# VHH binders against o75319: the designs that were tried, part 252

Target 1, 181 residues: o75319
Amino acid sequence: GNHIPERWKDYLPVGQRMPGTRFIAFKVPLQKSFEKKLAPEECFSPLDLFNKIREQNEELGLIIDLTYTQRYYKPEDLPETVPYLKIFTVGHQVPDDETIFKFKHAVNGFLKENKDNDKLIGVHCTHGLNRTGYLICRYLIDVEGVRPDDAIELFNRCRGHCLERQNYIEDLQNGPIRKNW
Key: E = the ipSAE of ESMFold2; O = the ipSAE of OpenDDE; V2 = 0.75 times the mean of E and O plus 0.25 times the DockQ between their complexes.

## First folded at step 20 (VHH)

Design JJ30 (framework vhh_etentamig_d1; at its last look DockQ between E and O 0.90; V2 from the best seeds 0.77)
Fold by OpenDDE, look of step 20:
Structure JJ30 (fold): chain B 181 residues (1-181), chain A 120 residues (1-120)
Amino acid sequence: as target 1 above (181 residues)
Amino acid sequence: EVQLLESGGGLVQPGGSLRLSCAASGFTFDDYAMSWVRQAPGKGPEWVSLISGWGEGTYYADSVKGRFTISRDNSKNTLYLQMNSLRAEDTAVYYCARYQDTDYHPFDYRGQGTLVTVSS
């Protein structure tokens, strides 16, 4: 069956825009087939995602999907006007240099092409927390020169949940800067 | 009911090759990333490889990079692991596992495993 991801219901659907950035993190939206397994108030579909973003007076300009599965939703479930990018990111371990580069490249490309607007980069993994938080923080640290603890604090505050994985936190705080090319 | 059935294990000499298979049933196979996990005698489980639903993404543990290749045939609901240049340290029970993409439990189902023994 189409099972709800473990602990998915425990996380806020959508975070807040990270001040000074174009990032917003959210948990994975679930396609309609999951609704029968959820209470109405627990449902969070792709449509719900966009509604919640609008409620924040924001607009998504890009969705970066870090999950390693296709069972949650289909890109076709998204508006055609919002580009969708899949970056397969393995959980539990620190993303490798290639994954980090792909993420940075995507973000930089978006920013270059969207200088004339204020659309957001929506990033999600399953829970929109650990992988999502790591890559966003990695970008802020490596590209924007943000102090690691400041990046982590900013993400945690805006997401409404704190990064949970110690290996991610440790790598952000004490790991090497990753190449931007 | 989700079922995963491994096959292809056996005895092989160092430097040899072996191909494992996993037959999956009871779920939409291509919706899930699939993984191989191995457990050597007296050691904990090791994540060996992962492949996304359509094979666009792959992951390998450092210990097997360049030697092992994960693949899948979605038309047959089958996962494969091609193992080349086998070493003694590759000796283990190899499990096929369904990746559920969560932080607490990465795998929700696994097979009974197939034994791979690399010995001269």
Scores: ipSAE 0.860, ipTM 0.924, lowest interface PAE 0.6, mean pLDDT 96
Fold by ESMFold2, look of step 20:
Structure JJ30 (fold): chain B 181 residues (1-181), chain A 120 residues (1-120)
Amino acid sequence: as target 1 above (181 residues)
Amino acid sequence: EVQLLESGGGLVQPGGSLRLSCAASGFTFDDYAMSWVRQAPGKGPEWVSLISGWGEGTYYADSVKGRFTISRDNSKNTLYLQMNSLRAEDTAVYYCARYQDTDYHPFDYRGQGTLVTVSS
């Protein structure tokens, strides 16, 4: 069955570009088969994602999908060819070092390949909040040298929702710096 | 109606092996990541392992890495856990669970469980 993820309706579909970065966060878009269980105004499809990005005068150059499933949408459902990368990220626990390094590697690769444009990296998990916020902030802290509380504040403001999981917040604020790639 | 039916539990000696199975029905099996969760007597549940819909991603708790292998056969709607080098601390009821991939409740369905006892 195509049940709507728990609390998915509670979140703004797409955040704003995070100033000084190439990141934008959003909740998982849901393919048409989910719309039977949604009011029309609750729908947020892959097409809706790209329309909302265009409305902000932005363009996606990469989508990083942190979920453990493709039941929400398939890469073929994206309305244009944008590079797509899945990084399987377990929820509820601080992402492990291997996951963090995969994320950093993907971001660094994108920045090198796209240094001559202003395209964005779109990052999502199911809600575009906790796993997404953790990995974006971890990158900003470890690679860009941003202070933990400044990274968290920037993410929260631009996503339009605050990071909720206390273990993620504590790890970002007080946990060890991970080696850069 | 979603159903998850575990089997393969039993009594084994330390160092032994068991293979658990979970028969799934009532949903599109390959759309979901699936998990094993265990609960030792008198303790809270422990997330043991997770596998993505086509097996391309796996997760293991540190306590079982290198000893347990999660797998699935989507043509048979069956989830497996191969348990090797068993230890007394692996004694628990093992539950098959459907992962819903959210920040809130990680599982929306689980089976009744199968008991694994590791004792000399």
Scores: ipSAE 0.599, ipTM 0.815, lowest interface PAE 1.7, mean pLDDT 91
ESMFold2 (binder alone), look of step 20: mean pLDDT 82; pTM 0.823

Design JJ31 (framework vhh_etentamig_d1; at its last fold request DockQ between E and O 0.87; V2 from the best seeds 0.84)
Fold by ESMFold2, fold request of step 21:
Structure JJ31 (fold): chain B 181 residues (1-181), chain A 120 residues (1-120)
Amino acid sequence: as target 1 above (181 residues)
Amino acid sequence: EVQLLESGGGLVQPGGSLRLSCAASGFIFDDYAMSWVRQAPGKGPEWVSLISGWGESTYYADSVKGRFTISRDNSKNTLYLQMNSLRAEDTAVYYCARYQDTDYHPFDYRGQGTLVTVSS
């Protein structure tokens, strides 16, 4: 079934652009078939995502989908001009080195090809929080040299929700730097 | 309406092999990642393996990597676990579980389980 993901309604749909970065985080948009179980004000479709980004005077140049399922929406529901990348990311566990590498590679490729514009990388998992926050912070720490606590604080503030998964936070703060981009 | 029914457990000697099956019904099987979870007597549950809806991605606990293989046949709505090089510590009830991709509960449904006993 098209059950609304657990706690999905508890999260703000879209965060704010993270200053000094090209990232914006959001929860998974839900295709129209989910809307039968949502009040109108609770709806957050792929179209709603793009409208909310435009309302911030921003533009998406890449969407990185970290969910471990394809039931939430189809890539075809996105504008053809916005590249879409699926990285199946297991939740609840610190993402493995292969997943981290794929994320870094995608971000680095985007930044190279988009040096002359200000388009954003949209990143989401189901809630746009733990997996999304982990991988964004891991990138900022490993590739940009940001201090772990500064990366986490920036993500939390711009997402509008604090990272919740303690093993992710511990790995970001005290785990090894990964040289796998 | 969601039903998950495990089978294929039994008694096997160390070093042996078993293949577990899980028949799924009551939902669109290929929409969901599926998992095997095991619980040894007197222990808490252990997440053994995970496979995405079309097998694009798999995950294994370190304790079973290289010995166990998760697979699925979406035309038969069936999840499998091939267990090779079995050890006494693999003795457990093995549950088929439906993975929900959220930050709270990793699984929303599980079956009744099938017992695997590895002993000499």
Scores: ipSAE 0.745, ipTM 0.889, lowest interface PAE 1.1, mean pLDDT 93
Fold by OpenDDE, fold request of step 21:
Structure JJ31 (fold): chain B 181 residues (1-181), chain A 120 residues (1-120)
Amino acid sequence: as target 1 above (181 residues)
Amino acid sequence: EVQLLESGGGLVQPGGSLRLSCAASGFIFDDYAMSWVRQAPGKGPEWVSLISGWGESTYYADSVKGRFTISRDNSKNTLYLQMNSLRAEDTAVYYCARYQDTDYHPFDYRGQGTLVTVSS
């Protein structure tokens, strides 16, 4: 069956906007078929995502989905007004240069096209933590010139959970800057 | 019950080719990314390749890039691994594995494996 991702319940559904950025991270919302396996208070649907974002007085302008599966929800479950971008990102290993570039390109494109508003870039993987955190931090470090530790701290604080994967952290702190073009 | 059954392994000479298959059952096949993992004698497991549910994306270990091709037929619930230009170092038991897309154990199910031996 379509099982709940391991430890998915342990993570806060939605983080907070990262100050000074347009990023917000969240765990993957789950489509209705998962609800029967969850307590009501554990449910987190695409609709719930948008409600929670609204409660923060924010608005999503883009969703970047970093998961490598399609079973969680369908793009059609999202409002038509919010673009959806899939960037297949393999877990456990540091994202490759192509993946990083795709992410950066998407973010830069969004920022270029959304200069007239304050809409957010919502980013998620399964738990909205490691892959999500890495790529957001990678962007802040490589593109915005943020100190790695500051980027990581900012993400962790806003997400409400800390990056867990040491290889990701190590690469962010000590790895080379990736090409931005 | 989730089941994964590998086939197609065997003895092949260096430079030869093999095609592995994995028959999947017990779940919605195209909802899951599928992977090949191999384990050589005396070595730890190596993640060989990954393919997304509809084949939109693939991943290969550097050691097999350009030589191996992962594919799937969702109508048949079957995963494939085309292995070309085989080398002695490709000798291993090859496992079909379901990718659960979490930061924990990457695979929640794995088959019994099929042995590939590359030897002159």
Scores: ipSAE 0.909, ipTM 0.946, lowest interface PAE 0.5, mean pLDDT 96
ESMFold2, look of step 20: ipSAE 0.737; ipTM 0.883
ESMFold2 (binder alone), look of step 20: mean pLDDT 83; pTM 0.833
OpenDDE, look of step 20: ipSAE 0.888; ipTM 0.935
ESMFold2, fold request of step 21: ipSAE 0.726, 0.720; ipTM 0.881, 0.876
ESMFold2 (binder alone), fold request of step 21: mean pLDDT 82, 82, 82; pTM 0.832, 0.829, 0.831
OpenDDE, fold request of step 21: ipSAE 0.907, 0.909; ipTM 0.945, 0.946

Design JJ32 (framework vhh_etentamig_d1; at its last look DockQ between E and O 0.86; V2 from the best seeds 0.82)
Fold by OpenDDE, look of step 20:
Structure JJ32 (fold): chain B 181 residues (1-181), chain A 120 residues (1-120)
Amino acid sequence: as target 1 above (181 residues)
Amino acid sequence: EVQLLESGGGLVQPGGSLRLSCAASGFSFDDYAMSWVRQAPGKGPEWVSLISGWGESTYYADSVKGRFTISRDNSKNTLYLQMNSLRAEDTAVYYCARYQDTDYHPFDYRGQGTLVTVSS
């Protein structure tokens, strides 16, 4: 069967917009086939994602999916008005330069094309925490010049959960700046 | 019931080639990324390679980059690992594993493994 991701229920479904940025992080929404394995209050579908974003008086302008699977939901489950970008990102390991570049490029492209609005960049992996947090922080550090500890603190506070993987934290704090091209 | 069955292991000389296969059953194969993990005698497990559900993306450990190729045939529910330019340090039991894409346990199922021995 289609199993609920391990520890998925332990994380808040949607974080808060990161002040000063267009980023919002959330855990992966699950398609309808997962609902039978969840209590009603545990369900978090693509539709629920958009409802929760609206409840925050925000609007998604882009979804970046960092998961390495297609089993959670289909891009077709999303409104056609919101572009969807898949960046296959391996867990447990610090993302490589290519992955980081893809993410930065996507974000920069979005910002360039969306100067006239305040739509958000929604980013998620499975739990919307480690891979998600790393790449968002990497962007803030490398592109926006944010101090690593400030970026991490900001993300953790807004996501409602703290980055868990020490290798990610260590790379953000002490690793080299990655190329933006 | 999820089942993963590896095959193709054996004895090979350094510089030789070997192709491993993994037959999967009991789940929607193309929904899951699949991986090869190996464990050498006296060592911990090493993540060797990963491939996404439809083969759009692949990952390789630095130790095998340029020598190993992961692939899959979803019509046959089969995962493959082509191993070229084999080295003595590649000697290990190779496991096929289903990637569940979580930080705590990256794999929720694995096979019994197939032994690869690289020796002159």
Scores: ipSAE 0.888, ipTM 0.935, lowest interface PAE 0.5, mean pLDDT 96
Fold by ESMFold2, look of step 20:
Structure JJ32 (fold): chain B 181 residues (1-181), chain A 120 residues (1-120)
Amino acid sequence: as target 1 above (181 residues)
Amino acid sequence: EVQLLESGGGLVQPGGSLRLSCAASGFSFDDYAMSWVRQAPGKGPEWVSLISGWGESTYYADSVKGRFTISRDNSKNTLYLQMNSLRAEDTAVYYCARYQDTDYHPFDYRGQGTLVTVSS
């Protein structure tokens, strides 16, 4: 369907590359059928995503889609040369260990396959904020050994919006480090 | 207009089984993840289970894992909850809910519910 996600318009479309990482976060791009509900300046299509990434002198090498729906755009709307991975991630709940494992596995696989380039992993949920920020920070904490507050601060600054969901923030700050499978 | 109509509730003994159904209309059913939410007497709502648009992924609350199975039949626009090994604490009104996949309100529509009573 054509229903614009609640408060989707309130978020910057694309963040900035997180320095020292291969991550960039963005909100879900919306296919053309949504544009009838949007002013021109509000549009953010799959094409707009790639144009904005290019404007930053960056290149996407993988898109990880964390949404729990397929209604926003189809993988066919993306260039065939950019791998796309769907990880159905339940919102509102701290992602479970299987979801965290799938995310870590995808990131580690990308880094291995892309060791000789500087392409980015684009990560999005619906707003590119809570699920996206949680999983990126979880990776940085568990795999890269980044301190929780440093990971959160880096994500917030580069996304251009602060993580909002308190149970996610609490789990990142005070929860256990998750073992890699 | 979006309509969700639950059925299949009733009185069942501990250890018994029930299958709930939810008939959906007024929207493209396969575009949406669907959920069961329950509300026990005197308690707030509990998110029981979730299933993606084509059943690619499911989620269960810890309290029901291994006992409940969510499923859907998109050709019939119907959501199901198979409830096995029922316990007294499963007594609740069970609602079919449409998951909206945003960071704010998890559900935008729910039905009127079907009562499940688990009692000796």
Scores: ipSAE 0.735, ipTM 0.883, lowest interface PAE 1.1, mean pLDDT 93
ESMFold2 (binder alone), look of step 20: mean pLDDT 82; pTM 0.825

Design JJ33 (framework vhh_etentamig_d1; at its last look DockQ between E and O 0.85; V2 from the best seeds 0.80)
Fold by OpenDDE, look of step 20:
Structure JJ33 (fold): chain B 181 residues (1-181), chain A 120 residues (1-120)
Amino acid sequence: as target 1 above (181 residues)
Amino acid sequence: EVQLLESGGGLVQPGGSLRLSCAASGFTFSDYAMSWVRQAPGKGPEWVSLISGWGESTYYADSVKGRFTISRDNSKNTLYLQMNSLRAEDTAVYYCARYQDTDYHPFDYRGQGTLVTVSS
């Protein structure tokens, strides 16, 4: 069956734009087939994602999907006007240099191409927290020169949930800067 | 009902090769990333390898990189693990596991396992 991801319901659907950045984090939206297993108020579809973003007076310009599965939703469920990028990111462990580079490259590419607007980069994993938070913070630290604790605090505050994995936090705080190329 | 059934284990000499298979049923196989996990005697489980739904991405533990290859045939609902250059430390029960992509429990189902023994 199409099982709801473990603990998925425990997380806020959409965070807030991170001030000073173009990032917004959210938990994975679920396609229609999941709705029968959810209470109406628990449902969070791709359509719901865009509605919630609009309610914040924002607009998505890119979606980066960090999940390692394809069962949650299809890119076809998204508006054609919003590009979708899949970066398969393994959970539980710190993303490798290749994954980090892919993420940075995607973000930089978007920013270069979207200088004339204020559209957001939407990033999600399953819960939109650990992998999502790590990569966003990694970008802020490595590319923008943000202090690690400030990046983590900013993400946690805007997402409405705190990074949970100690290995991620430790790597952000004390790990090496990763190459940007 | 989700079912995972491993096969292909056995006794092999160091430097030898072995190919494991896992037959999956009870779910849309291609929607899920699949993994091999092993547990050696007296040790905890070790995540060996992971492959995405259509094989677009793979992951390997450092201990098996360059020696093991994970693959899948979605038309047959089958997961594979090609193990080359086997070492004594590769001795373990190997489990096929469905990756549910969550931080708390990475796997929601696994098979009964197949024993791989590497010994001279």
Scores: ipSAE 0.885, ipTM 0.933, lowest interface PAE 0.5, mean pLDDT 96
Fold by ESMFold2, look of step 20:
Structure JJ33 (fold): chain B 181 residues (1-181), chain A 120 residues (1-120)
Amino acid sequence: as target 1 above (181 residues)
Amino acid sequence: EVQLLESGGGLVQPGGSLRLSCAASGFTFSDYAMSWVRQAPGKGPEWVSLISGWGESTYYADSVKGRFTISRDNSKNTLYLQMNSLRAEDTAVYYCARYQDTDYHPFDYRGQGTLVTVSS
């Protein structure tokens, strides 16, 4: 069970804060047991995540974990002061309406509770790209009225990698607006 | 060595029911989401259902919603599929598969399959 996810090494660990938003995206951090199969420069642990966020002069106020497994790290590996939310998100297909709703609800709750600070919502799936980019962009489009191409371009630039799955891209560009509640 | 061994397939009339089982070994069963995938003659594989490691979340293809129920018993390392209101189009080989949580290859292991035939 501690094999490195396919292509995980190919992605930058942490993106940059998306300007005008409270989002930052990253790939899944891997607990220490995975490090046997990684060169030192390839490691990206929960501790490494927080160090990299601090290096950007940012602070996480919530981590939304979109993976459909619990084998990568435990919530207990995170600082106790950082809220953690798991939203089981099936890969390979556009997330269903229930998943989109859960994500929107979590983000809206965070924004209300954190209106007096500048803490970020960290979002990840396995690679911090396709499911992560889809849900962040879906939020920006449906809730904040951002144009689809502008949301995608912002995400791609700040993540440092472009969204890859065409079905997600097509749904963002041409699919229906989803209800926000 | 990962092993997935399906059972419970057979011949059944339309409207009937079957319960499939999959015995898992060689890995920590609760660490992995598990899936049923079926392949009808002359068709590609179809993702039937998925269940997370502790049953927190499930997914069903539209073609089976309301008729099939996926479940698991982690104390027995066993995955189940309860199939009700069976139709001729449910005829397929049903495979137990271990889900990979990526956007690339969805499954890394599958069993030998068990044949379900729904026919008058």
Scores: ipSAE 0.680, ipTM 0.858, lowest interface PAE 1.3, mean pLDDT 92
ESMFold2 (binder alone), look of step 20: mean pLDDT 83; pTM 0.840

Design JJ34 (framework vhh_etentamig_d1; at its last look DockQ between E and O 0.90; V2 from the best seeds 0.82)
Fold by ESMFold2, look of step 20:
Structure JJ34 (fold): chain B 181 residues (1-181), chain A 120 residues (1-120)
Amino acid sequence: as target 1 above (181 residues)
Amino acid sequence: EVQLLESGGGLVQPGGSLRLSCAASGFTFGDYAMSWVRQAPGKGPEWVSLISGWGESTYYADSVKGRFTISRDNSKNTLYLQMNSLRAEDTAVYYCARYQDTDYHPFDYRGQGTLVTVSS
C-alpha cells in the first residue's frame, strides 16, 4: 500500500537554494492518497512543494526524481509546464557510472537551456538526502571542480540535514575521479 | 496483506539452470521495485538483483552478472529469476523481497524463500 516511507516525517520538506548553484533539494512529495495517514502539518504534496518554492522567491525549471519507485506521486500531479525527469537510482549503493552520467547530462542540458533565467533544478530521492546529496555533490566535484568537503558542507547546510551514508561520503571524499563523458 | 511466495528451487547439477518465481499479492505490484536476496548457510544476506516497477532498470550483483536475469510480469503479479550456469557458490535460500526505496531498511517484506542447491 500507501504507507508513509520510513522516517519521512523526520525530514524538512524543502531545503534552501545552494548558493552559487542552480540546485534545491527536497524529500519526495506525497500524493493525496497518503494524506489520510498524515497530520495536516505533516503534509507535503506536489502542490505544497511548489508553494514552498514560491515562498523562497524561487521557481523550479526541472525536477529530477531519483526514486526507484512510482508510488509516491505521478508526473501528472505536477504542472505540465515543469519538466520532469526520472532517473532510477538504486539506494544504499554508490550510484553506478550510468546513473551518474544521466544526472550530469540532465543538469548540463538544463544549464544550457536556462542560461538566461534563474530557475532551479529540484532534486529528490525518498528523503532528499543520501542519493540526492551524493549526485548533487558528484556533479559539483566532477563538473564544477568544487572540493569534496566544500560540496558536502554546502549540501548539508542548505538541505538542513547531513548526508548519512558513509559509503557515499567516502566515495565523494576519496573515491575515483569520474569522467564526465 | 502483503504476501510473497517463492517457488522453483531444487537440486541442480553445476552448469545447470533453474527459474525461480515469486507470486505477489496484497499490493499494487507495478508500484514497487522487487528484488531477489539470497542467503547461503552461515553467511549474511546478499542482494542478488533488483528490477524497477516497469522493468526500466535492473541491478545485479557482480557474482551473478551475465548468468542471472531478473524479470517480471505485472499482469500476473509475478517476479522471476532465470539462473543459468549455476555454480556451487550459488547454493542458498533465495528470497523474493519488496524494495521500499528508503535510506534505512532496503526491504519491507520478503517471502519464506526457496532453497537452491547446486551439487554434483
Scores: ipSAE 0.707, ipTM 0.870, lowest interface PAE 1.1, mean pLDDT 92
Fold by OpenDDE, look of step 20:
Structure JJ34 (fold): chain B 181 residues (1-181), chain A 120 residues (1-120)
Amino acid sequence: as target 1 above (181 residues)
Amino acid sequence: EVQLLESGGGLVQPGGSLRLSCAASGFTFGDYAMSWVRQAPGKGPEWVSLISGWGESTYYADSVKGRFTISRDNSKNTLYLQMNSLRAEDTAVYYCARYQDTDYHPFDYRGQGTLVTVSS
């Protein structure tokens, strides 16, 4: 059967909007089949995601799913009004240039098409932390010109958890700027 | 119960080819990314390749890029690794592993492995 992802319960379900950006990070919502393995207060479904976003007086305009699996939920579990983008991103390793480009392209496309609103780009991996944080920070650094430490601090503060992977942090801080297109 | 059973290993000469298979059971195969991991004598495990649930995405270690191809047949619950242009350094026990997509333990299950020996 479906297993709850390791340490999934240890992370806040939804972060806060990152000030000055359209980003919000969250851990992966889990489809109904996982509920039987969770206490009610631990449940975090796609529906719960939207409810929590609404509670923050925000609205999602795009969901970028960075997980490398399809077992967590189905795109059909999301409202049809919110675009869903899958970017298969391998964990543990720094995302490659293609993955980074895909992410940047998606974000830029969204921003271009959504100039008239304030809808958010929701980004998640399994825990909504390491892969998620890396790519968001990579974008802020490469595209927005934010200092690496500032980007990392901002993400950590808003997510409510700190990036854990040293290779990600090191690449953000000391790695080369990646091509934007 | 999750079961992973590797096969296809053997002795091959440098430059040769070999195809590994992994038979999976006990879970919805297509929901999980699957991986090959290898361990050479005296070395730690090396992540060789990864494939998403329906083969939409693949990953390869730099050491095997261009030579190895990971694939899967979900109708048969089988994972494959086509190994071409084999080298002595490819000698290892190859494990089929289920990728659970977590930051702490990337794999929650693996098979018993199949030995690949590349030698002249």
Scores: ipSAE 0.878, ipTM 0.929, lowest interface PAE 0.5, mean pLDDT 96
ESMFold2 (binder alone), look of step 20: mean pLDDT 82; pTM 0.825

